# VH-VL binders against o27280: the designs that were tried, part 255

Target 1, 266 residues: o27280
Amino acid sequence: MDSMNVPEVLEIKRIVEESESVKTFIFSWDFRREVRPGQFVMVWDFRDEKPMSVSLIDPVRSEIGISIRRVGEFTDRVHGLSEGDLLGIRGPYGRGFELMGRDILLVGGGIGMAPLAALADEATARGMRVDALVAARTADELLFLDRLEAAGVNISTCTDDGSCGFKGFAHERLLTLEENHDMAAVCGPEPMMFQVMRILDERDVPAQLSLERYMKCAVGICGQCCLDDTGFRVCAEGPVFWSQELSRVREFGRYRRDPAGRRVPW

## First folded at step 10 (VH-VL)

Design Y61 (framework fv_marstacimab)
Fold by ESMFold2-Fast, scan of step 10:
Structure Y61 (fold): chain C 266 residues (1-266), chain A 118 residues (1-118), chain B 112 residues (1-112)
Amino acid sequence: as target 1 above (266 residues)
Amino acid sequence: EVQLLESGGGLVQPGGSLRLSCAASGFTFRDYAMSWVRQAPGKGLEWVSAISGRGGSTYYADSVKGRFTISRDNSKNTLYLQMNSLRAEDTAVYYCARKSHYGSFDYWGQGTMVTVSS
Amino acid sequence: QSVLTQPPSVSGAPGQRVTISCTGSSSNIGEGYDVHWYQQLPGTAPKLLIYGNTNRPSGVPDRFSGSKSGTSASLAITGLQAEDEADYYCQSWDSSLSGSKVFGGGTKLTVL
């Protein structure tokens, strides 16, 4: 019996307030269903179901965590829940990050740090050297800095307003970072990821990028997975893709699709 | 002073093997990706292979994939190119080149000639 | 055929301006990947001349400048000197799965 297709009703064990707009919901998890950083679950509030990346994977405590940013009706309702309340969880789905080499650069923007925080835990547990570039609009919106620091990660920050670290965007800070890495993992706003990918490509650093909009494709829902450049070649499971796969997509970093399927600039 | 010094070139028969070395000095070797770029007599530049700073990732041009192996020894500040199943078309000057953080080849070795003939 | 196209030769007189073009496509220069330029004097290794579209390494004279627009890039040499006789190569990165670092075919500059 494929238990991944049957939603489990799980109790919210703990809620961590990461920022004014982000909370991490922690659940007991049976690790006979293996979960890898970069994978997602379907979260069901008994009215609507949405894909959410796994941000904490803790086999010692038998827990997973899901970090959710407040951006709409579903997430507003979930943010209103308390410890002890119930949510339906189905999964995990999608392909996770692959680790290789001796060191890794993480580049995260906003909520994109969530799946990268789980990856940082795994990379440090494997003895990899981890550098993280954490980007946000303001210092108060930088996520997981204490968790990354506790894990021994070397952290660089950048904020649009200059309130913490480099003043500017992630790709501008990356241009001043002088070290090469065996690989990188990138998650954040698509225009940021496009600029970062291009720099990493030119540096001969293979990068994996996590695209939230492609999570629906991984569970068989069309729409956001429709790519103009590849058409019938769109068969790769998301949300994590190698940079060379994304470089072939003309929409990546330039356009998104609205609910009607029309191209809209970011 | 950044310096790249190549060695190991020579004459080999078709189907033979050869290993090139590039000794690096004047910079922190492990912090830079490295490449091999070749130039056939009277022809243009062709990128051959690249390796990340700590050696965890390697890249190859389609023309050499499966035949050439790039590697590095960061304790010796040395880059290698193991060339197997050599063809006449592999005849070229082979340059060791450092990849800058801007993605350019900012320093080049003097080149070493590899001639594949009978 | 090279994925980056350069004229095979250009010529100019001392003191003049010459321009060397590098024509790419949507998968390289048009995608936003940087263009770098190399000078190769006869019998020598290539030397970095311009990096990141417009930047000069230490020791490269202000006479050399780079630019890019759309799917193409250009190297301009002003105040042309006899010592500028060389082969010039553009280089970028191609996003197709078959390519990564790509060079133009090279341009022979003759100072007449």
Scores: ipSAE 0.489, ipTM 0.782, lowest interface PAE 3.0, mean pLDDT 86
Fold by OpenDDE, second read of step 11:
Structure Y61 (fold): chain C 266 residues (1-266), chain A 118 residues (1-118), chain B 112 residues (1-112)
Amino acid sequence: as target 1 above (266 residues)
Amino acid sequence: EVQLLESGGGLVQPGGSLRLSCAASGFTFRDYAMSWVRQAPGKGLEWVSAISGRGGSTYYADSVKGRFTISRDNSKNTLYLQMNSLRAEDTAVYYCARKSHYGSFDYWGQGTMVTVSS
Amino acid sequence: QSVLTQPPSVSGAPGQRVTISCTGSSSNIGEGYDVHWYQQLPGTAPKLLIYGNTNRPSGVPDRFSGSKSGTSASLAITGLQAEDEADYYCQSWDSSLSGSKVFGGGTKLTVL
């Protein structure tokens, strides 16, 4: 690793509370360094480092946003920070989403909506028609609804408990939606993505899916995020993959590997 | 009532070209992907090509790639199949079929016969 | 040499139960893709008979039923009637064929 991969210490410009468990941290960004929806950055709190998707890209205000869900020790510390506090940011890394066609479908689950929200902004800015299926376990876990609506996105909601929108899973709701989209972007729990991908394949809708794996280096060197059979590195060849690529990945939707390299079922 | 009506079939020599049309009615045409499926005489069904509802994505069977082009005009509720460099093995009844939201072909036309022969 | 394998023919007497198998692989039915069934009466276009493994479109009698398990699917016809004499095709999607729809070879059902 060279100096290019040294975290830049940035001040938290503002914090947006998206839900009880999700906060978006806003930073000033030099857009001479391009960032695409679907790419991730490594966030360093001077103790530990974790990959996080970019959820806001605003070249006008020269800002980016990183949405973080509170799920462990690292995120607990980060959620304890205030405006004006410092974080280390390096990146962006990975392959982001590609936009094609006129009509795009977004399917997101939970925090998976983070990169999709950024993609929605870009797509709508380009004049594309955007439909978004936003899924969560409960209504209070649905993310970015107001933001998406303001951008002109057509939103369908899905909740496991039926507290908002369709009662059921994203793939079930998807079966009830039109199949006239030119491209789809998917991000969420891997079991959800697996089911959604199958439906989109059957519908002849090109789909890109963003995977989550344990990433350490973010530069394709350590191999900890390698996918079985293909050798795809999620940090380098991904995290965004085409459905045809994932069809070659045996572990997709079935298991992942933990930091020790052991298979962990979904 | 959903209706699909194919036309454009006929006799053509090897190496020749034909353009098939499928007129659709009874549903919002743009909301559905469409496919062509063919059936050689006395043989089974073979998927040929598919196109998304808005026309932004097209797919082809390996047997027709580079020779056939699927397209649609949603303003006319019409599906097309341009067939070039036709071969004897392309001889078949060609069906247009609507793809349901479940991925099945829920409606079929009556088919149009294409015969490629010297 | 279709991707999905069906028996070439099955037969039964009126009132009997017949089953048509559709055997796939890990790249289609085994991947969890849905199986659909079509009925083609002599001299006519195919008609959707079963969609999404088990669902019947409006107008299809309940004596037709579909099932799926592992890498195979099955169409069952109970109370066989003379008008059921037709060709039957299963259909799915195969991930190894660059997004191609795949049909079975078809099964000719004869009512004795």
Scores: ipSAE 0.241, ipTM 0.732, lowest interface PAE 2.4, mean pLDDT 93

Design Y62 (framework fv_marstacimab)
Fold by ESMFold2-Fast, scan of step 10:
Structure Y62 (fold): chain C 266 residues (1-266), chain A 118 residues (1-118), chain B 112 residues (1-112)
Amino acid sequence: as target 1 above (266 residues)
Amino acid sequence: EVQLLESGGGLVQPGGSLRLSCAASGFTFRDYAMSWVRQAPGKGLEWVSAISGRGGTTYYADSVKGRFTISRDNSKNTLYLQMNSLRAEDTAVYYCARKSHYGSFDYWGQGTMVTVSS
Amino acid sequence: QSVLTQPPSVSGAPGQRVTISCTGSSSNIGEGYDVHWYQQLPGTAPKLLIYGNTNRPSGVPDRFSGSKSGTSASLAITGLQAEDEADYYCQSYDSSLSGSKVFGGGTKLTVL
C-alpha cells in the first residue's frame, strides 16, 4: 500500500455545510485504495498537512468525504476553499473500526460523530441495527442527524445545556438507555469517552474508542504514541482502540498533552 | 415481577458434562446482559460467564475458559451454560443473574447445585 | 484469593452502626469502576443491596448506605436489626482481567 504515502491532488467535488463551524469536503476516490470507517487521511493545502477522519465512504458514487471543524489557521484556510479548488490527500492511515454482532451503539460528541457517521453507513449496509447517542454542548453543535436518519439509524440526542434532547452529558443519557448492544463505538472528547467506556465495560458491551490526538502516530511520530503508565505503543495500534486496552491507561480521560508534551488535566 | 429459575444441576463424575438452563420472565429478556455466578459450599461468590443481550458477545472467567460455553435463546427467554470437562473444583451452586444497565446483578435466581464427584 | 478484600466477619449490637470495607486496587475501584453490594441471608440467593457506589434499590432501607474513596469502598449499616445477620459481598470490575466481574471474599455480619 505504497500509494497511501504519495499525496494525490484532488478536486473538491462538493462541499456540505454541516454547521456554522463544520464542513464536509467530498472528493472522487479510487477504491483500489480501500478506506474503512475509523481511518484518517492527511489533508495538504500546499502549505501545511493535517490528519482528518473520513466521514463519508461511498463506493457506489466513488466518493469520500472529510469533515473539518474550523479551529485554527489551517482549517480557516481550508474552509475558505470552493468547489473546484484543489487539496492534496494521502492515506488512508490507521486501523478502522471492527464490526461484530447484530447491533451497535454509536456514542459521538461534537466532531467525533464524523468517523461514526461513516461507521453507521457500513453497519446499516451489513444489516445491523444501529442506535446513535449524539452529544454536544449545544443544539448547534449536534452533527449528522439528517444523514443518520436517512440511513435508518435510531437517534437519541443530549446537550449539556438542554437545548436539544436530554439535558446532560452523554454518560448520564447512556444510564437511561436500558437496551443492551453487541458492541459500541465511541468518539468524542476524552473525558466523555472515559465515562462512557466504564459504563459499557460494566454492562459487558465491548466498545471501540477513537483517539483523534494519536492520528499522527500511525504515520510514524513516535513521541506522541506513548501513553503514560503502560508503555503502550499506539503508533501501530491507533487511532481506534478496544475499551479493555484503554481502561489500563491512567492518562486516558484524566490527562492530556499540551503542544510542548507536558501533562495537563482535562 | 422479574423471575429467574435455574435447572439442569446434579451429580456428575470428573471429566463429565452438564447443561444448565435459566428460564427468565417478567422483563424484555433480549435487552439485558446475563451472567452465571457460582458459589462453592461455604465459600464466596465467583463470576463465571456473561453474554450480551443480543448474544453477540461472550465473556469467561479464566478458570472455565475453553470448558464452558454460555448461550441464550431470546425467543424462549432462556439462558444456558454448557459445562464440559468438569472438575471437582467446579462443585458449586450456580446462579443465573441479570446484569443491570448500572453494571450490578440486580436479580438472581434461586440457584442449581452442581456436584462433581467420583 | 479474592481481588477485592473484605474482613471475614464483623459484629454489632442491635441499634448500633457497623461498616464493612472493600479494598481494591488501581485496576478496579481505583480505576473508577463502580462498587455494588449484595446481601445473602442463610440458605438464600444473593440480593442487590447497593448499586453504583451509593444507590439503593426500591425496598432497601436508608439504614444501608455505600461510599467509595480511592481504591476502597464501604458499606455502612446503621440501627442494626437481628434480620441484618447475613453475608455481605462487594463487587466491581477489574481491567487487569479481561472482561472480569470480581467479588470480595464476603463478610459475615453477626448481630449480638
Scores: ipSAE 0.385, ipTM 0.727, lowest interface PAE 3.7, mean pLDDT 86
Fold by OpenDDE, second read of step 11:
Structure Y62 (fold): chain C 266 residues (1-266), chain A 118 residues (1-118), chain B 112 residues (1-112)
Amino acid sequence: as target 1 above (266 residues)
Amino acid sequence: EVQLLESGGGLVQPGGSLRLSCAASGFTFRDYAMSWVRQAPGKGLEWVSAISGRGGTTYYADSVKGRFTISRDNSKNTLYLQMNSLRAEDTAVYYCARKSHYGSFDYWGQGTMVTVSS
Amino acid sequence: QSVLTQPPSVSGAPGQRVTISCTGSSSNIGEGYDVHWYQQLPGTAPKLLIYGNTNRPSGVPDRFSGSKSGTSASLAITGLQAEDEADYYCQSYDSSLSGSKVFGGGTKLTVL
């Protein structure tokens, strides 16, 4: 494979604790290598490698941020690291979000807010109006609220338990909002995204959605992240898809493939 | 009170052009997607075209793609439908309809009749 | 020809219950998109009757009700009245038609 796909060993410059389960790791970045919101990098802890979305893009400070939720052995190890420790980073990979229009809506659930936070920064920097619907199971799982607010984003929150904002799911809260945006970007649990997409379709709001699948190579050759019917590779044609593309994907919102290639329901 | 008033309908020869307008009032126009829906005499409803609230995206039925153009001027609270290369099968009452945030058409105009005939 | 299929006509006597079916497919109703219903009185523009499968706008009597299951939806009218004589249309969204809004063929309701 190309040398560009060799992980670059980078020092963790800073660690931001976003929540009890989410940390953002900040690295120095050479912006001769362009990175877009919605793209992902492969993070290597010298034992295993996992795809992670870029959540911060700061050309002024020459930094990027990767937000990681603690969910398994790999992320447990990473969460145990300190500033000054090393990680391997290769990428960025995949198709990122495309900004269009004047007013955009962001709908994020849990860690799905990571790439959307980066998108929010870009959009606001361009002078766009940004509304964000931030969803989580509980108030303490809501991510990036202060950051978004500081950027000038209009925030609506919803939580499953009603501990903050609207009590209910993102799609339910969305139905109560009376804005009709030029574009929407969506990222979160796939069942959430499925419901949100339908509403946006019905509202004639073009939407981009970021999918999560098991990705091994990140370069579109292994096929582990292929979507049924279309053959879309999440790492190559995605992870960001237009709603029209996803409408052709039978498995979207219904099931995914595990590392063994078996169907796993959501 | 929400009101939609269509105008611009009339008689036109095949191949001709016509521009429909819809004046909207009683609501924040830019916050709602708008659509044109037509109904041929004695026939059912057919969706023709839609435009997002801010006008950034447009949609067309296959039957009118390439011939019709939907647009809006939010400063004037007006929706437009430019119809070119008109055909006899385009003969219908054309309704302006507001798209609710639930995806339904919650308000309709009275309609304007378009007749395409030699 | 319509993407959504409705019976061409239904009839009932005053006070009776009638139902109008709307049959779709996996790319519209079956995909989870909402079904809306419209009433069109003779010589008038359509009026929203049911939105979001089951919801009634203000001013619509509770004798009108909507339901959805699988790839089909249904409009039920109880206590049928003479004023209910009209055409009824179901409407949804179809993902296979480049984001088209789709209507049923319409049902003529006659009150006997």
Scores: ipSAE 0.409, ipTM 0.786, lowest interface PAE 1.8, mean pLDDT 94

Design Y63 (framework fv_marstacimab)
Fold by ESMFold2-Fast, scan of step 10:
Structure Y63 (fold): chain C 266 residues (1-266), chain A 118 residues (1-118), chain B 112 residues (1-112)
Amino acid sequence: as target 1 above (266 residues)
Amino acid sequence: EVQLLESGGGLVQPGGSLRLSCAASGFTFRDYAMSWVRQAPGKGLEWVSAISGRGGRTYYADSVKGRFTISRDNSKNTLYLQMNSLRAEDTAVYYCARKSHYGSFDYWGQGTMVTVSS
Amino acid sequence: QSVLTQPPSVSGAPGQRVTISCTGSSSNIGEGYDVHWYQQLPGTAPKLLIYGNTNRPSGVPDRFSGSKSGTSASLAITGLQAEDEADYYCQSYDSSLSGSKVFGGGTKLTVL
């Protein structure tokens, strides 16, 4: 408990450039602190602390990886770091994904593929058949395709602009996918997740969806992580929710809240 | 050509049991969820049970929960419905149906009649 | 009483248009779940007629069309023919009944 709430200063062992805007930072990890796909850690650059999903979990090499998209001043600073530099890491926090059945569909949009890449590794290691629908706005924003292929995942791609794979949105591509699955896991922009959830519900495919918004409150400081109708705290009760839980939330897929609590349409 | 052929129906007394089978051909059976849908004489369609493509998930209507068990054998392309503790109100034609990727029932068998009567 | 409500019967003369309604609620059609339609000729198994609100399977003529608005859906049949005489069922998904596919009560179409 104490050890999970104290930042450990770790050396950046390796940096993988996933795209122009995404890097994976790899650290040696003591697996006496278990980490599950779908959980997150707090990353501290000695100025600010932000939540980041764990994208690589490798007990054999004793490594974790954290994938970070460049979207603001904190992430810009972290992207400026080099191998050998130090970051503070505390956690893991949150509910991870559960695996059930013999096959799984992963539906990831943009950086949402990060926690799903870790889940793909666990699912394939358990002998599950894994199909991944990887969606992005453009081909350059498709993430982890080589890693998923190396893990034995069956990959389908989808880009809004048609620069790679199916031209269209994730839910439109899903409607052309004829395979039925025992379960699904979904992570990406909330409007994408809402459309995908409705299709999976109709198909009787139970889905887990990862909501990683407002994670600044991961350690007891949580007002901004609440969902509108249910009062779920993403950092305490999520970030992973079953579709049955989310279908009762009027906020999901319709609007979000900024850090000040204002409603912002998707 | 997609084909679904039901068998195992018949006359049974209240409290009895029957096992229905559905032989599937013309498609990759393991890639599709399957359902049983029934229709009482002169009445409408009622969904009974569903099973995922790999068999990891099963679903039941409240009217049959605890009495009916859906299963499948993907190596034999066969769907089953084990019906226990049968009641007069279970009397119906039972259809095997394939669930499409749109969530519709795109192919149906011809049905098998189950009559529960003393 | 069905979760999806259809009129028990509708009728029309050859060449006319007929519309069959399917009325749901906020937990099914109103949540955005798709509506599918089935045609059942006397003594036969149901056949898929419309899927995903508006789409026709191969072999279904464009005289048959589907639409959805709010908590309701409709099946329209134009240029009625004697062979269209059948029972018609709508089907959707209800989120308040986990795993539940819900059918309408059915509509008997009589071609006069």
Scores: ipSAE 0.070, ipTM 0.593, lowest interface PAE 6.8, mean pLDDT 85

Design Y64 (framework fv_marstacimab)
Fold by ESMFold2-Fast, scan of step 10:
Structure Y64 (fold): chain C 266 residues (1-266), chain A 118 residues (1-118), chain B 112 residues (1-112)
Amino acid sequence: as target 1 above (266 residues)
Amino acid sequence: EVQLLESGGGLVQPGGSLRLSCAASGFTFRDYAMSWVRQAPGKGLEWVSAISGRGGKTYYADSVKGRFTISRDNSKNTLYLQMNSLRAEDTAVYYCARKSHYGSFDYWGQGTMVTVSS
Amino acid sequence: QSVLTQPPSVSGAPGQRVTISCTGSSSNIGEGYDVHWYQQLPGTAPKLLIYGNTNRPSGVPDRFSGSKSGTSASLAITGLQAEDEADYYCQSYDSSLSGSKVFGGGTKLTVL
């Protein structure tokens, strides 16, 4: 049963430096324990445990990859590790992406491109046409471009500073893309996801969005992290939600909550 | 030249059924979401239903959920609306409309009249 | 009634300016969703007049312009002509209605 999972101590097999602030940690994985794009694992450094999205799923090599952005104390410690060092891994957890139709649009912002990179691999393996809009603050923060290109993905980029591709935000770039899709998958900062969802809703493109909100519930003990009005919990009923499910959530794209549970504008 | 041509309207008794068709030409049909929009006599426009370009997702106004089914056949460039359990308040001209990539209805058919009456 | 509110009628003389308002709420225009405008001449299907708040399709005169601010949008018609006599509808998207596309109640424009 998933509630009885104990962390498995795994050796870091390989580390890929994706950018100055992002690394992908690769582990051998027993695929009798199924993993789907959009799912996450709990990463334990023997002091703290944090949820991380799975960014590589490779059953041929028997490997999974976990991409981690350096933000705060835990991630600083993990970034200091080397090949051969050990981490505890529990999971996978959460609802993954569903694929439908013949073509898909991926819209990723920053580290949000990590779960979408795994999804791109699965979609291309199923013979789907994949278009990806990859957004970041600067060119140096665009992630997985070489991997997406190698998979046959049609890539559009945008950066806030104009250092690569379209100068502007993901939703502004999306407005200039004219091709329709059977579905979309979106992951990134919540204000970006809200703007992108709005455009896709108007175009009648069904979208799935990955929320990393309220990830404290992912420690397996506290399942009381809920979205307003719907009762959805990111670790139990997410992190992936259809846009129609999120349209009934008053907080999505408008407010976040601080550690005390108070509403804070984006 | 983009053209949308509706057919299948007519007079039907309450509780009856009708199937509307919309023949599309002049564009790559599968690349566009399509909608049905209706207008009761002397009243305003009301969105009824939408379908994604490849048909993978459908949407319905609350007033028609469970009674109407939207579908499309991309090999025939045709949009359909199956209307069941029709009520007097469903009486309207039904327009087929193409959804632009900006979310607007950029092309409309001429409409087909559906009258639900005894 | 309609989720988007328009005045039932407006009127003007030839050459004058008229403005048609479209008032929404926080779940539609106020949430950032675009506003589109349609013109319906008597006995005809609606025709797209303005899309994406401010853009004109090919063939629409520059006498027609759109704007959006807060929870409202407006359509302005300058140099009013007899042929502009029609019903005008705004349209947006409402997030509280399970993905619904919403229309205003319509405004009948009368030209003297």
Scores: ipSAE 0.046, ipTM 0.579, lowest interface PAE 6.9, mean pLDDT 85

Design Y65 (framework fv_marstacimab)
Fold by ESMFold2-Fast, scan of step 10:
Structure Y65 (fold): chain C 266 residues (1-266), chain A 118 residues (1-118), chain B 112 residues (1-112)
Amino acid sequence: as target 1 above (266 residues)
Amino acid sequence: EVQLLESGGGLVQPGGSLRLSCAASGFTFRDYAMSWVRQAPGKGLEWVSAISGRGGITYYADSVKGRFTISRDNSKNTLYLQMNSLRAEDTAVYYCARKSHYGSFDYWGQGTMVTVSS
Amino acid sequence: QSVLTQPPSVSGAPGQRVTISCTGSSSNIGEGYDVHWYQQLPGTAPKLLIYGNTNRPSGVPDRFSGSKSGTSASLAITGLQAEDEADYYCQSYDSSLSGSKVFGGGTKLTVL
């Protein structure tokens, strides 16, 4: 447990360009510290530290991968790094996905496909039937399609602009899917996840959802990383929650928090 | 042809227990979430409990939480409802219902009558 | 207490149009959850009549139609027939309750 709270300086072994705005950084990993799909690590560039979901878990090669979307100062700096450069990694943290049954539906939006790609690898390795609904604004923002196809995943795509697959939003595409599943896992923008959750809840499909809400406190000490009404802390008790748990949270999908802790509509 | 057949209802004293069964046929049972819905004499429909296709997740109405347990045996295509600490207000016809992928109850059994009285 | 409100009764003559309302709130229909409708003939189990707000199962006549707007839904029956005499229930999902599936109180349709 000690090693999880101390940053380890690791060399970037490989960088995979997933899209114009997303790269996967691959590191050698000592699997004496187990990593599960749905868990995150703190990535330190020796100036700032940010939480990132693990997108590749490969015990055979002794590697993990972390997929990072370019959205600000920190991620711009990290995207400027090359193979051989160093980053600090600590973790893993959080509750990972649990697999049950024989059939799983993955619903991912944008970078939310990152933790779901790791889950898909584990589910297919266990012999589960995996269906993935991969959603993005445009075709060039769809992630991990080749990796999912190589793993034997049944893929449906959905783009807002209609440039690939179904034209529309993830929840609209989900309504046209005919197959039932033993469980689902969902990760993406919170409004998308909320709409997908309500459909799955209505169908009595048990779903796990991964929240992107992170505070600076990766271990839950500060207590500020809380969901309204329930007191769940995303970094300590999440980021993965069952839909039953989230259906009791009045804030989920409706409000976010500003830096002062005030509720602000999405 | 989809069929759901309930059994196990009867007369029981307050505080007693009953186990209801629902035998399913005509579809791949494990692919569907299942529910119990009840109807008191002369009253409306009330959802009681639901269970996921594999049985890993269960849901209960507040009125039955802690007293009723839903379960299933997919090898026997059978749904169960274990009812403990029964009350007079639990008196109802209990229906087994299949949950469609659209969220509706698309097939219903004939119902089994549970009467709780002293 | 019903979370979804229906009129307790409605009546019409053969050939007429009747409408049955289902009034919810922001935690159910208003939140975007679908509305389903069931028909219960006297002494029988309920039968699915409309699913997903507007869709008919195979074998349900097109005289039956569903609609949804805001926090409410409606079931319309055109060309009313004597065999339509039954109890009608709407059903949705409620995110604010621990019991997630909710039924309306039911509407008795009398064909005069």
Scores: ipSAE 0.057, ipTM 0.603, lowest interface PAE 7.1, mean pLDDT 85

